# Ledger of designs, part 24: VHH binders against o75319

Target 1, 181 residues: o75319
Amino acid sequence: GNHIPERWKDYLPVGQRMPGTRFIAFKVPLQKSFEKKLAPEECFSPLDLFNKIREQNEELGLIIDLTYTQRYYKPEDLPETVPYLKIFTVGHQVPDDETIFKFKHAVNGFLKENKDNDKLIGVHCTHGLNRTGYLICRYLIDVEGVRPDDAIELFNRCRGHCLERQNYIEDLQNGPIRKNW

## First folded at step 1 (VHH)

Design d2o (framework vhh_4orz_3)
Fold by ESMFold2-Fast, scan of step 1:
Structure d2o (fold): chain B 181 residues (1-181), chain A 119 residues (1-119)
Amino acid sequence: as target 1 above (181 residues)
Amino acid sequence: EVQLVESGGGLVQAGGSLRLFCAASGFTFDDYAMAWLRQAPGKRREWVALITSGGETDYADSVKDRFTISRDNAKNTVSLQMNSLKPEDTAIYFCAALYESDYGSPDVWGQGTQVTVSS
């Protein structure tokens, strides 16, 4: 269906760019068919996403969609100039090593191809929090050598909401480093 | 009232094939991604394959190119074609319905069907 994801209204639409990185996190945009169920100030369409990014004086160069569904919006709802990557992730479970590898590969490829600009990698799941925060922090820890607590604090501050799932936090703090690259 | 009923498990020789089926009822099938998970003896449950409502698929590395997931939205069914089976594929296979929304039912699970691959 066309029902609003539970708790979706509780979260800020878009966080801030994470300083020292190319990451920005946000909740899932909802296509126009959802707007009948939303007050005007609650709307967050793909168009609204790009408007809010521009308002921060930033530009998206890639969207990584971590949701397990395509019902919220279609890739065709995005500007043709912005690449879109779908990585299917199950909520409530720590992503497996294959999923982590796909995420790292996509980020590394984007950074290599975008050396001469400052475009951002936009990452979202349904709320832009648990799966999103986990994979961004996992990248910072494993690839960039950031301390786990520092990565988590940076994400929480910039997203405006704290990672909620204890199993994700535990894996980031005490789990093995996955040197996939 | 949500029900997932698996079938098609059994005993097969290494190198053989099996096809698993899952019949879904009691929910709007088109709103859910469908997945197969398995639990091997002495191991934790692991994801095997998934298919979105729109038919996009993803597979665990261990089963890529050997297993194929498909769905029939008109019949509310999902199936898993398993080829080139290995003893390491021996497990109870579970059908799951996965929804992105956090409204209290992120996952719906079936009871499972046993697959045994002899060496």
Scores: ipSAE 0.015, ipTM 0.249, lowest interface PAE 6.2, mean pLDDT 86

Design d2p (framework vhh_4orz_3)
Fold by OpenDDE, second read of step 2:
Structure d2p (fold): chain B 181 residues (1-181), chain A 119 residues (1-119)
Amino acid sequence: as target 1 above (181 residues)
Amino acid sequence: EVQLVESGGGLVQAGGSLRLFCAASGFTFDDYAMAWLRQAPGKRREWVALITSGGETDYADSVKDRFTISRDNAKNTVSLQMNSLKPEDTAIYFCAAQDYDYSEGFDYWGQGTQVTVSS
């Protein structure tokens, strides 16, 4: 149904652009049907997402949705000018190699096609924290050669919340590099 | 009101088979992963099998290749086919639902059904 995800209200709606990258993380926006269950100041719709991004003087060029459901909002709720990519990602588990590859492929494709602009890759899961942070950090580590601790610190600082899942952190810090092809 | 109602338990001889059913209501079934857990006397509750909303399955090592979990989203049911049953499979079996998107644990539980395997 349209129940508000647990702890969803506890997280900042939108993070900051990660310096040196095109990534920005945010929590899942909720479609209008959820608004009746929220205080006005708690509401965060797809429209609100774009407004907040604009307030940061940024522009979204791609949205990657990592949630394992489709109940939160519809792609139709987004502007037609912004591509939407769904990568079903199970919560609380380290993403498998296929998921990681899909994410990397999407990011690399976007960067290749968007060399002439500074549009952002918006990534979200439910809270925009653990799954989101893992995949972004995994990309930075595997593709950009960033040190794991630096990637994690950068994400945490920009998201305004720290990765919480120890299995994610452990995999990022000590796990194997995943193939980029 | 959320309800999970198990059925199909009973007494069976070692080597026999049982099929458990769980009927769900009161929540959006297709958004949830469904699982079977069991608790034997004097033991901790343990995970047995899980099926995601997308139909992906996983099993505990102790039941792998003997048990099969399946779901019917049209009927809001999940089932557990148990073959080659062993006395150590004796337990109360629980049906549980988890919001597989963000929940860490199971959100809803059934009351359980007794499975007894005699030697």
Scores: ipSAE 0.336, ipTM 0.663, lowest interface PAE 1.1, mean pLDDT 94
Fold by ESMFold2-Fast, scan of step 1:
Structure d2p (fold): chain B 181 residues (1-181), chain A 119 residues (1-119)
Amino acid sequence: as target 1 above (181 residues)
Amino acid sequence: EVQLVESGGGLVQAGGSLRLFCAASGFTFDDYAMAWLRQAPGKRREWVALITSGGETDYADSVKDRFTISRDNAKNTVSLQMNSLKPEDTAIYFCAAQDYDYSEGFDYWGQGTQVTVSS
């Protein structure tokens, strides 16, 4: 099945860079085989992603793909100059500690190797909202000491959509700090 | 067209074994978790076994150590090996697929295959 993900069209393709961080969130790009099911203005290919980032005067240095599938696009659809990391993350449950650890390690590694540039870490799941927002906020809370309310508000504002999953929001606000990195 | 087609059901004596098969087509099988559920007459559908896209398995307590779920991604097939069958295992067995990427439940279902265990 080459079907468009449920509700994918409901979300803005790319958010704004989150001020004070290196994060930018977006929904999953869809390779050209999906375009037969989309109007021209609905298309959001890997190429479209990079064009929209450039339109914001930003540059991607890493893409972290949180989808639990490889059907949407292939790493080879991306410029060879941009590293790609896949972290298979189940969509309906709060990411487990191993997933949180992998995300934190990847972000810390990128930041250490990119001290002398302003390149961004692009993070996406299917909608660029729940898994994406959770892991970015979890990182800000656990590693950077941001208050949960402030992290969530910052993500919601910059993504242009509010985190929807109550279990994710509840874990961010009231869950334990994960010291697993 | 998405299809899940079950086979392997039948009549068996208590203590016997059956192997159920589910052939999948019309979707990216490798990306879906596959499950077996069952429904006995007059009862609600009950989850039996699950196998993730990565091959991790989980089982209902009622069938643990008796049933084994496996998948063959090259053939787009999931199977359920049922050992030490009991009359209480009598049910219609359904194959189901879940896209763990964005789905909260099962996206696709087969029509079911009847399993009858005689006492």
Scores: ipSAE 0.055, ipTM 0.478, lowest interface PAE 3.5, mean pLDDT 90

Design d2q (framework vhh_4orz_3)
Fold by ESMFold2-Fast, scan of step 1:
Structure d2q (fold): chain B 181 residues (1-181), chain A 120 residues (1-120)
Amino acid sequence: as target 1 above (181 residues)
Amino acid sequence: EVQLVESGGGLVQAGGSLRLFCAASGFTFDDYAMAWLRQAPGKRREWVALITSGGETDYADSVKDRFTISRDNAKNTVSLQMNSLKPEDTAIYFCATGPYDEYTSWFDPWGQGTQVTVSS
């Protein structure tokens, strides 16, 4: 089934670059087969994603897909020049340490290899909010030393929607820092 | 610890009906999508029906109009009403749960399944 994800239409397609970072968050792009169920102004394909990022005068250098499915779009729908990384994460649950470390490793590797450009790391789950916001904020807190409330506020402002899951927020504010790879 | 317990399977003649049940525990049932998958001998496990946390349903083309999935959040139960059964429906049926409506990516192992056998 190609049904539209629950509440997907409720969210802004793409946020703004998070100032002082290389992160930009967005909701999952939907391949052409979903467009039959969408009005033209509701469409958000992989092509639409890249067009919206260019409209902000930004450029993607990496996409990290946090969804637990491959039904929304295929990596082949993305430009060959943009690396794609799948990290399977379950919704509703705070990502486990292995998942957190995979995300941190991917971000650190990208930053090391892209010191001479200003390309962005695009991160998405289904809504581009809870799993996405958690992992970006976890990175900022654990690696960059950002205060939890400041990381959350920055993400909320730039995404255009506030983190919704209480357990995610509680872990960011009060949970342990994950330091080991 | 998530636990899913399937029941209701059995032997039935082609054209008959069965109702499968899944009792869920160990997680916030209301927040998760629930699905039925099946696996016939020598074949891979395939998705059959889904119900989202919001109550939206979806079905594989092979069972559309014959099967109906429903959930009872007060009882932490999901059910599958199977009508007009065909020999091709013979399989072990599994209850599964997953995040939102990402029904092609379910948590493993989740339950032991219930055998459905449809004879001609």
Scores: ipSAE 0.015, ipTM 0.307, lowest interface PAE 6.3, mean pLDDT 87

Design d2r (framework vhh_4orz_3)
Fold by ESMFold2-Fast, scan of step 1:
Structure d2r (fold): chain B 181 residues (1-181), chain A 118 residues (1-118)
Amino acid sequence: as target 1 above (181 residues)
Amino acid sequence: EVQLVESGGGLVQAGGSLRLFCAASGFTFDDYAMAWLRQAPGKRREWVALITSGGETDYADSVKDRFTISRDNAKNTVSLQMNSLKPEDTAIYFCAAVDDYYGSEQYWGQGTQVTVSS
């Protein structure tokens, strides 16, 4: 389907690189078939994503897609040089420990394989906010030892939008560290 | 026009089995996750089972190990096999097409009644 996701237009397409990390967050790109429902200034295709990142003098080395669907764009719409990883996550629920482990494993693997460059890990869900922000912040807290409020503030500032789901915020601030996942 | 049509509901004794079907039309079925939800009398709708476009499945704790969701993309159908049914499984069961689970767009059917007698 060509139906635009609810509230997708409410969010900035791409955030800024999170300083001190390899993360950049963005909303889901929409393949060309969606463009007939969008004004020119609202379009955000996979090509537009790469153009916007290049405009920031950054380069993507991995995309992690956290959406529960494959209807928005296909991996084939991405440049051949950029690996694509799908981790199916449900919205509203705090991601389970298995999902958190998959995300951490993917990030750690990328960092090990990309020691000699400065390429970024691009992370998105539908809006690039709640599931995306949760998993990035969870990684920073659990793996890098960042204080929860500092991780959340860094994500909010760089994304240009604040995390909206209170259960996600609560888990980040007061939940257990998931170092074994 | 998006349509989801559920079937297979009915009356069954506790410990019995039923298989529900959902026929989908009017959208690109392969691109959507498909879910089953239920609403018991006097209660809010609750999620029961989900299958992603890639075939990964997830279940509510109350039905885990008793229910199995499956899909046939060639026929645009999703099914729910319900085993070891309990009286508390009595509800109207709804099929939904979900592009982003819990809080994004959903298409819903009208539901099929399942009644489990003690």
Scores: ipSAE 0.017, ipTM 0.282, lowest interface PAE 5.5, mean pLDDT 87

Design d2s (framework vhh_4orz_3)
Fold by ESMFold2-Fast, scan of step 1:
Structure d2s (fold): chain B 181 residues (1-181), chain A 117 residues (1-117)
Amino acid sequence: as target 1 above (181 residues)
Amino acid sequence: EVQLVESGGGLVQAGGSLRLFCAASGFTFDDYAMAWLRQAPGKRREWVALITSGGETDYADSVKDRFTISRDNAKNTVSLQMNSLKPEDTAIYFCAKSYEYDDLGYWGQGTQVTVSS
């Protein structure tokens, strides 16, 4: 279907780079077929994503797509120069250890290969909030040693919206560190 | 605790009709989109139909004009009316709760639909 995701219009398209990290979060871009259902100021295509990132004087080096669908846009809609990784992640549930491991592996691999540049890892789910915020914060806590509340506050501030799912927040604050090795 | 219980499946002849029901509990039903998915033998689960909290509907192309999704907020129930059934519609049908459209977090046990040719 070509239906606009529920509440998608309620969220800012792109957040700010999270200082001290290579992360930037955004909501899912919608391919051109969705634009008939959107006012011009509501449009957020893959092209619009890259334009907004460039307007912040940033550059994407990787996109990680956490949605459980492929209907919103296709990898072919992205520039060939930017790698795309799909990690199918079901919403509402705290992501399982396998999903967390895949995310950490992708981030670590990108950082190792991009030591000599300042390119960003763009992460999105449908709204760029709950699954996106969880996995970014999980990485910061487990790998970078950031305190949970500091990771959550940093994400919330830079995304421009607060994490909404209490089970995700609870897991980040009080759950075990996932070593996934 | 979120619970979704599907019912209404069965065996039906091609061209026939079935109505599936999903009884929901453990959450504020009116705040969430609800969806139906199906999984045929040896295939991946596929999305079939969705109804938003506001009542907007969307359907997979394979079922468009044959299936109708509806909800009854007073009874915490979502339903799928299936008309003009084809053998290709044979699958286990699942009810799912969605907060993020097409991002289905809680799933029921499913109800079997078998369409004979």
Scores: ipSAE 0.016, ipTM 0.341, lowest interface PAE 5.5, mean pLDDT 87

Design d2t (framework vhh_4orz_3)
Fold by ESMFold2-Fast, scan of step 1:
Structure d2t (fold): chain B 181 residues (1-181), chain A 119 residues (1-119)
Amino acid sequence: as target 1 above (181 residues)
Amino acid sequence: EVQLVESGGGLVQAGGSLRLFCAASGFTFDDYAMAWLRQAPGKRREWVALITSGGETDYADSVKDRFTISRDNAKNTVSLQMNSLKPEDTAIYFCAAFGEDYPSYSDYWGQGTQVTVSS
């Protein structure tokens, strides 16, 4: 269906670039068919996403979609110049090792292919918070050697909302490093 | 009234086949990912197969190439075709529907159906 995701309106559409990284997080864009259920100031379409990124003087080079559905928008709704990658993740549970590996592989591949530009990796789940924050922080901890609390604080500050799921936070702080390269 | 009703369980000999069905009602079925999980005596529940709202599938290594999950959005059903069954597949099989991102409790579960594989 075309129902608005629960609590979707409670979150800022787009965060800010995480300094020292190529990451920017946002909530899921909703295609035009959802707009009849939204006030004009609540709309956040794929087009709105790109406008907001440009307003920050940034440019997207890749979108990683972590939602477990394709009902919110289609890849065809995005500019053809921006690659789109779907990694299906279920909410509520910590992503498994295979999912973590897929995310790390996609990020590393992008960085190697984009070393001569400053384009960003846009990451979203439904709210752009729990799954999104977990995988970005997991990457920073496991690959870049960032301390867990520093990674979480950086994400929270730049997203404008704090990670909400205690099991995700606990895994980041005290869980094992995943070495799945 | 959200309801998931499993059927198709039973007793089968090793090497046999069985098809499980799950009938869903009370929610917008095509917006949910559907899964089968199983629990053997004295063990934790383990995931077996997943199918997204768009039809993308994923399987646990223990059942890969033997089980096939499918869904029929017009009939609000999900099924699990189980081939080349082994005694280790003996368990109660649960149907589950996963909503996204509402904290912890938007998931729906069935009551389970028993599958017994004799050696």
Scores: ipSAE 0.016, ipTM 0.302, lowest interface PAE 6.0, mean pLDDT 87

Design d2u (framework vhh_4orz_3)
Fold by ESMFold2-Fast, scan of step 1:
Structure d2u (fold): chain B 181 residues (1-181), chain A 119 residues (1-119)
Amino acid sequence: as target 1 above (181 residues)
Amino acid sequence: EVQLVESGGGLVQAGGSLRLFCAASGFTFDDYAMAWLRQAPGKRREWVALITSGGETDYADSVKDRFTISRDNAKNTVSLQMNSLKPEDTAIYFCAARDYEEYGSLDYWGQGTQVTVSS
């Protein structure tokens, strides 16, 4: 692979842990075959991801991959000790209820199994912004009772980039709560 | 150049079976969802079956339990096994490829293969 996703270089590789939660968001890591098209400071491989998380004194316990492709890296590129979950999520569209419920189920399962540690749930789509921000905010609103504007502000601040898709923002602010899953 | 070539259509009696094939080239097949759609004479094109890049399948209610979509990533092919065919299944069947990423979707279509079911 040599074609970098559109605008991928425009985004910070990894955000900060969202305080009061177990979430951290990042853009899609790119396997070694992409590195010949990148300057050293632009590289963000699966290994680079774990190094950057470690630099923040954090540890990943789960990766949720929301991309609708397997082009960018393979689960085998990740450490064996970190579970990987793929949820194929269509870009541009507000995720459907089935996708939202799959995400909530995965998060709740992780939290139940990891009560005795402080490991993070890493969530990414291509840019770690729209699909990623939507599903994290949807979880905070529906499950944790966070006000929509507060959830969005928290995500934007910690990710270092604001949610861009107006339809996602509208659904978070004014859409129905999906409390039953 | 992206190319999708359908085959396997033909004439069959009601209750019979056919298997359609689509050979894909010019794109990274494994990364695309593949679909079958059909268009009967004088009717709108309708979706029939979908298989995601990860192998998850979905079907239109009209064909559920009768049709099975599958893919072979090593051969860049998608197939549709059609059982218990009915006269209303008569249509031109099209193969399509979709990429559902954040800054684009690419829809590619083949030329179609004719399926005729006689009563």
Scores: ipSAE 0.023, ipTM 0.332, lowest interface PAE 4.4, mean pLDDT 88

Design d3 (framework vhh_4orz_3)
Fold by ESMFold2-Fast, scan of step 1:
Structure d3 (fold): chain B 181 residues (1-181), chain A 119 residues (1-119)
Amino acid sequence: as target 1 above (181 residues)
Amino acid sequence: EVQLVESGGGLVQAGGSLRLFCAASGRTFSSYAMAWLRQAPGKRREWVALISRGGSTDYADSVKDRFTISRDNAKNTVSLQMNSLKPEDTAIYFCAAKYYSGSYKPDYWGQGTQVTVSS
């Protein structure tokens, strides 16, 4: 079935670019088969995502999909020019070190190959909030040396919603730095 | 967010000195790393000097030991003291702000101030 994810309608579709970074966060786009369950103003398809990014005068260069499913949209629904990376993450649990490493590797590789442009790394889970915010903040803390509270505040402000999961927040503030092995 | 306005540029003889200023308006200047970049005619902008939120400084090799960057968070200003100027330092100098030191793209730029060094 085409179930709309729980609370999906409660979240802003796309945040704004996080200043000083190449990150932009959004909730999961839903393919056309979900639109029969949505009012026109609630629709957020892959096409809608790219329209909203363009409205901000931004351009996506990579999408990192953190959902534990492939049912919401297909990579083929994205423009050919935008690479798509799937990192399967389970909700509610802090991502493990292997997942954190994969995310960091993907971001570092994108930045190395996109030095001469301003294209963004789009990151989403189901709501574009907890797993998304955790991994972006973890990158900023571990790789960019940002203070945890500053990273969290920047993400919350730009996403337009605050990180909700206390275990994620606590790990960011007090957990170990995850270095490359 | 930050708005930036540069000043202090002008014409100076080789071996002379200039001090550039960047006045920042808007919220949370103290949350930004600040940088000076320059662009010579027909060339890309190049990084010159950086000061972190905590006051740590870094300089391009071409200006090391001649230029000093500093900030005054009470006045929301960053300045660049330029000594022993060379004709090769002729450029438009831009103030830039970024939320994270180490990211390679500035969040905000000023309009620039012209520095011309005669031989």
Scores: ipSAE 0.000, ipTM 0.109, lowest interface PAE 17.2, mean pLDDT 85

Design d3b (framework vhh_4orz_3)
Fold by ESMFold2-Fast, scan of step 1:
Structure d3b (fold): chain B 181 residues (1-181), chain A 118 residues (1-118)
Amino acid sequence: as target 1 above (181 residues)
Amino acid sequence: EVQLVESGGGLVQAGGSLRLFCAASGRTFSSYAMAWLRQAPGKRREWVALISRGGSTDYADSVKDRFTISRDNAKNTVSLQMNSLKPEDTAIYFCAAYPKGYSLYDYWGQGTQVTVSS
């Protein structure tokens, strides 16, 4: 059904750009059919997402959708000019190496195509927190050489919420670097 | 929608070279990022090389400086030039397309076998 995701209202819709990176994290936008269940101030549609990012003087160049569903919004709900990439990522467990590979792949491809602009990579799962934070931090650690605790602190501060899943935090801090397949 | 057919695999001795081809059918080839992946017996599928819509390239560390990916949008093909082949490169090689929008799932063909003898 058109049920609002559990705890979705508990989270800030959009974080701030992570300084020194092209990343911005947010919770899943909800298409118009969900608005019947939301007060006006709770609405966060695809249009609301782009309005909030413009209010920060930023521009999206790519959206990476990590949810394991297509029910919250359709790619057609997004501006035609913004690429949309779906990486189906299972919640609760640490993303597997194939999922990490796909994420790094998409980010690297975007950065190479967008050297001459400052457009952002928008990343979301349902809450824009655990899967989203894990994959962004994993990229910063493995590709950019950021220390795990620094990556986690940067994400938490910019998202406005701390990573909640201890198994994700443990993997980021003490797990192996996924540098090569 | 795109269909992919890989070719160019074969048996080669260590230090040799092979060139793989991926022929795509469909109207949207030029809008896709294209990748080569490989899977050795009993191993996980691994990424090898990517070429973006704009022509920028990326490579796995294990193949960097030995493999070169390129595309020809007029012929709807992507190719992988493999030099200085090692026994560890033995695998089935797959071509995958990453379409703009909808899904970043790999769309791949049946693959082409590369065997590198010691």
Scores: ipSAE 0.000, ipTM 0.132, lowest interface PAE 15.4, mean pLDDT 83

Design d3c (framework vhh_4orz_3)
Fold by ESMFold2-Fast, scan of step 1:
Structure d3c (fold): chain B 181 residues (1-181), chain A 118 residues (1-118)
Amino acid sequence: as target 1 above (181 residues)
Amino acid sequence: EVQLVESGGGLVQAGGSLRLFCAASGRTFSSYAMAWLRQAPGKRREWVALISRGGSTDYADSVKDRFTISRDNAKNTVSLQMNSLKPEDTAIYFCAKLYRGYSSFDYWGQGTQVTVSS
């Protein structure tokens, strides 16, 4: 349906680029059918997403959609020049190894093909916080060797909201490193 | 092969200011995210400031609100403005390309010494 996700309005639409990385996180854009239930200042459509990123002097080269639904917007709502990848993830549960490896593979592939530009990987779930923050931090820890607390702090600062799910935080801090190959 | 050269280091009194420069000799580095790292005597090397190609910045907690990183892509320069210097800021400062995240840097020079006296 056209129900606004719970607490969706509580979160900033788009964070800042995470410096030293190619990541930017945001909450799920909502297609035109949701706008009748939103005040003008609450609207965050796919078009609004690209406008807000341009306002930061950044450019998206890939969108990774981590939601378990396609009801919020369709890939056809995005510019054709920006690749879209859907990775279905269940909320509340730490993503399994297959999901983590799929995310890592997509990021590594993008970076190899885009080493001569500065285009960003945009990552979102429903709120752009828990699943989004987990997978970005997991990548930074496992692939780039960032310390868990540093990865979490960087994500929280740039997203403008702190990771909320305790099981995700515990896995990042104390969980095993997942193999990248 | 092009090298980046750090400069601007020196001796300053606590509370003073200093500006460091990292300059390329004739090659553009506009495609790189850039960083300043430092290594104090007897300590591990640590990052203090980062800047993306788009101008997004990040700072280590110890230097936040005192240091400002900036870049001039037309001049192939990245600089670090250091204000309100403390004796704890004494270190060799390195300019580096950010390769992959905060644990992965390509160093290009021998650094520039900054000494802050109490």
Scores: ipSAE 0.000, ipTM 0.166, lowest interface PAE 16.1, mean pLDDT 84

Design d3d (framework vhh_4orz_3)
Fold by ESMFold2-Fast, scan of step 1:
Structure d3d (fold): chain B 181 residues (1-181), chain A 118 residues (1-118)
Amino acid sequence: as target 1 above (181 residues)
Amino acid sequence: EVQLVESGGGLVQAGGSLRLFCAASGRTFSSYAMAWLRQAPGKRREWVALISRGGSTDYADSVKDRFTISRDNAKNTVSLQMNSLKPEDTAIYFCATKPYYGSWSDYWGQGTQVTVSS
């Protein structure tokens, strides 16, 4: 199916780099087959993603795809030089410990292997907001020791949209720190 | 790129042993770190054992000293020897590749069921 995700047009395609981190968040890119349902100014393909990041004078070193589907674009639509990681993450529910640990391991591994460059970790779900914001903030809180409200504010400001799901916000502010092995 | 098939599960009494196998097909098996994960009824999936490309191993605290992971790159297999099994070890067991980033592969087979009766 070539159905545009609900509310997808309501969100900015890509946010700005979160200062002090290697994270950048964006909404899901849509492959060329979706473009006949979009006005030219609404298009956001994988190519458009890389163009917009270059326009910010940034470079992607990793994409983490949190959608629960493969229908929007294929890894083959991305440059071979940019690694792609799929973490199937169910919407609406706070991500489980396995999902949180997969995310943390990917980020930690990327950072250790990319000490000599300034490449970014691109993270997206469908809207690049709730699942994306939760996992980025969870990483900053649990691994980097950032205060929850500071992590949320930083994400909201750089994404250009505020986290919407109250259960996600509640877990970030008052939930337990997820310890990794 | 690697296709994985788990086997060796079954029903065993508490204190018994089982050996699980993961058969891999594909061009780059020897370049991956390999892991075993499990999912118990009504619980989330958890990792159990890891073996690096170089053969170093790591284990979850719940299975340490009872389980042993090994690999045979010539046969494209990963094995999990499970000793002193407990009812709490009852789960579906999955093998997975670990990409070089330290993340887990999301390629999962049907797994192999392990049931430990008391």
Scores: ipSAE 0.000, ipTM 0.093, lowest interface PAE 16.9, mean pLDDT 84

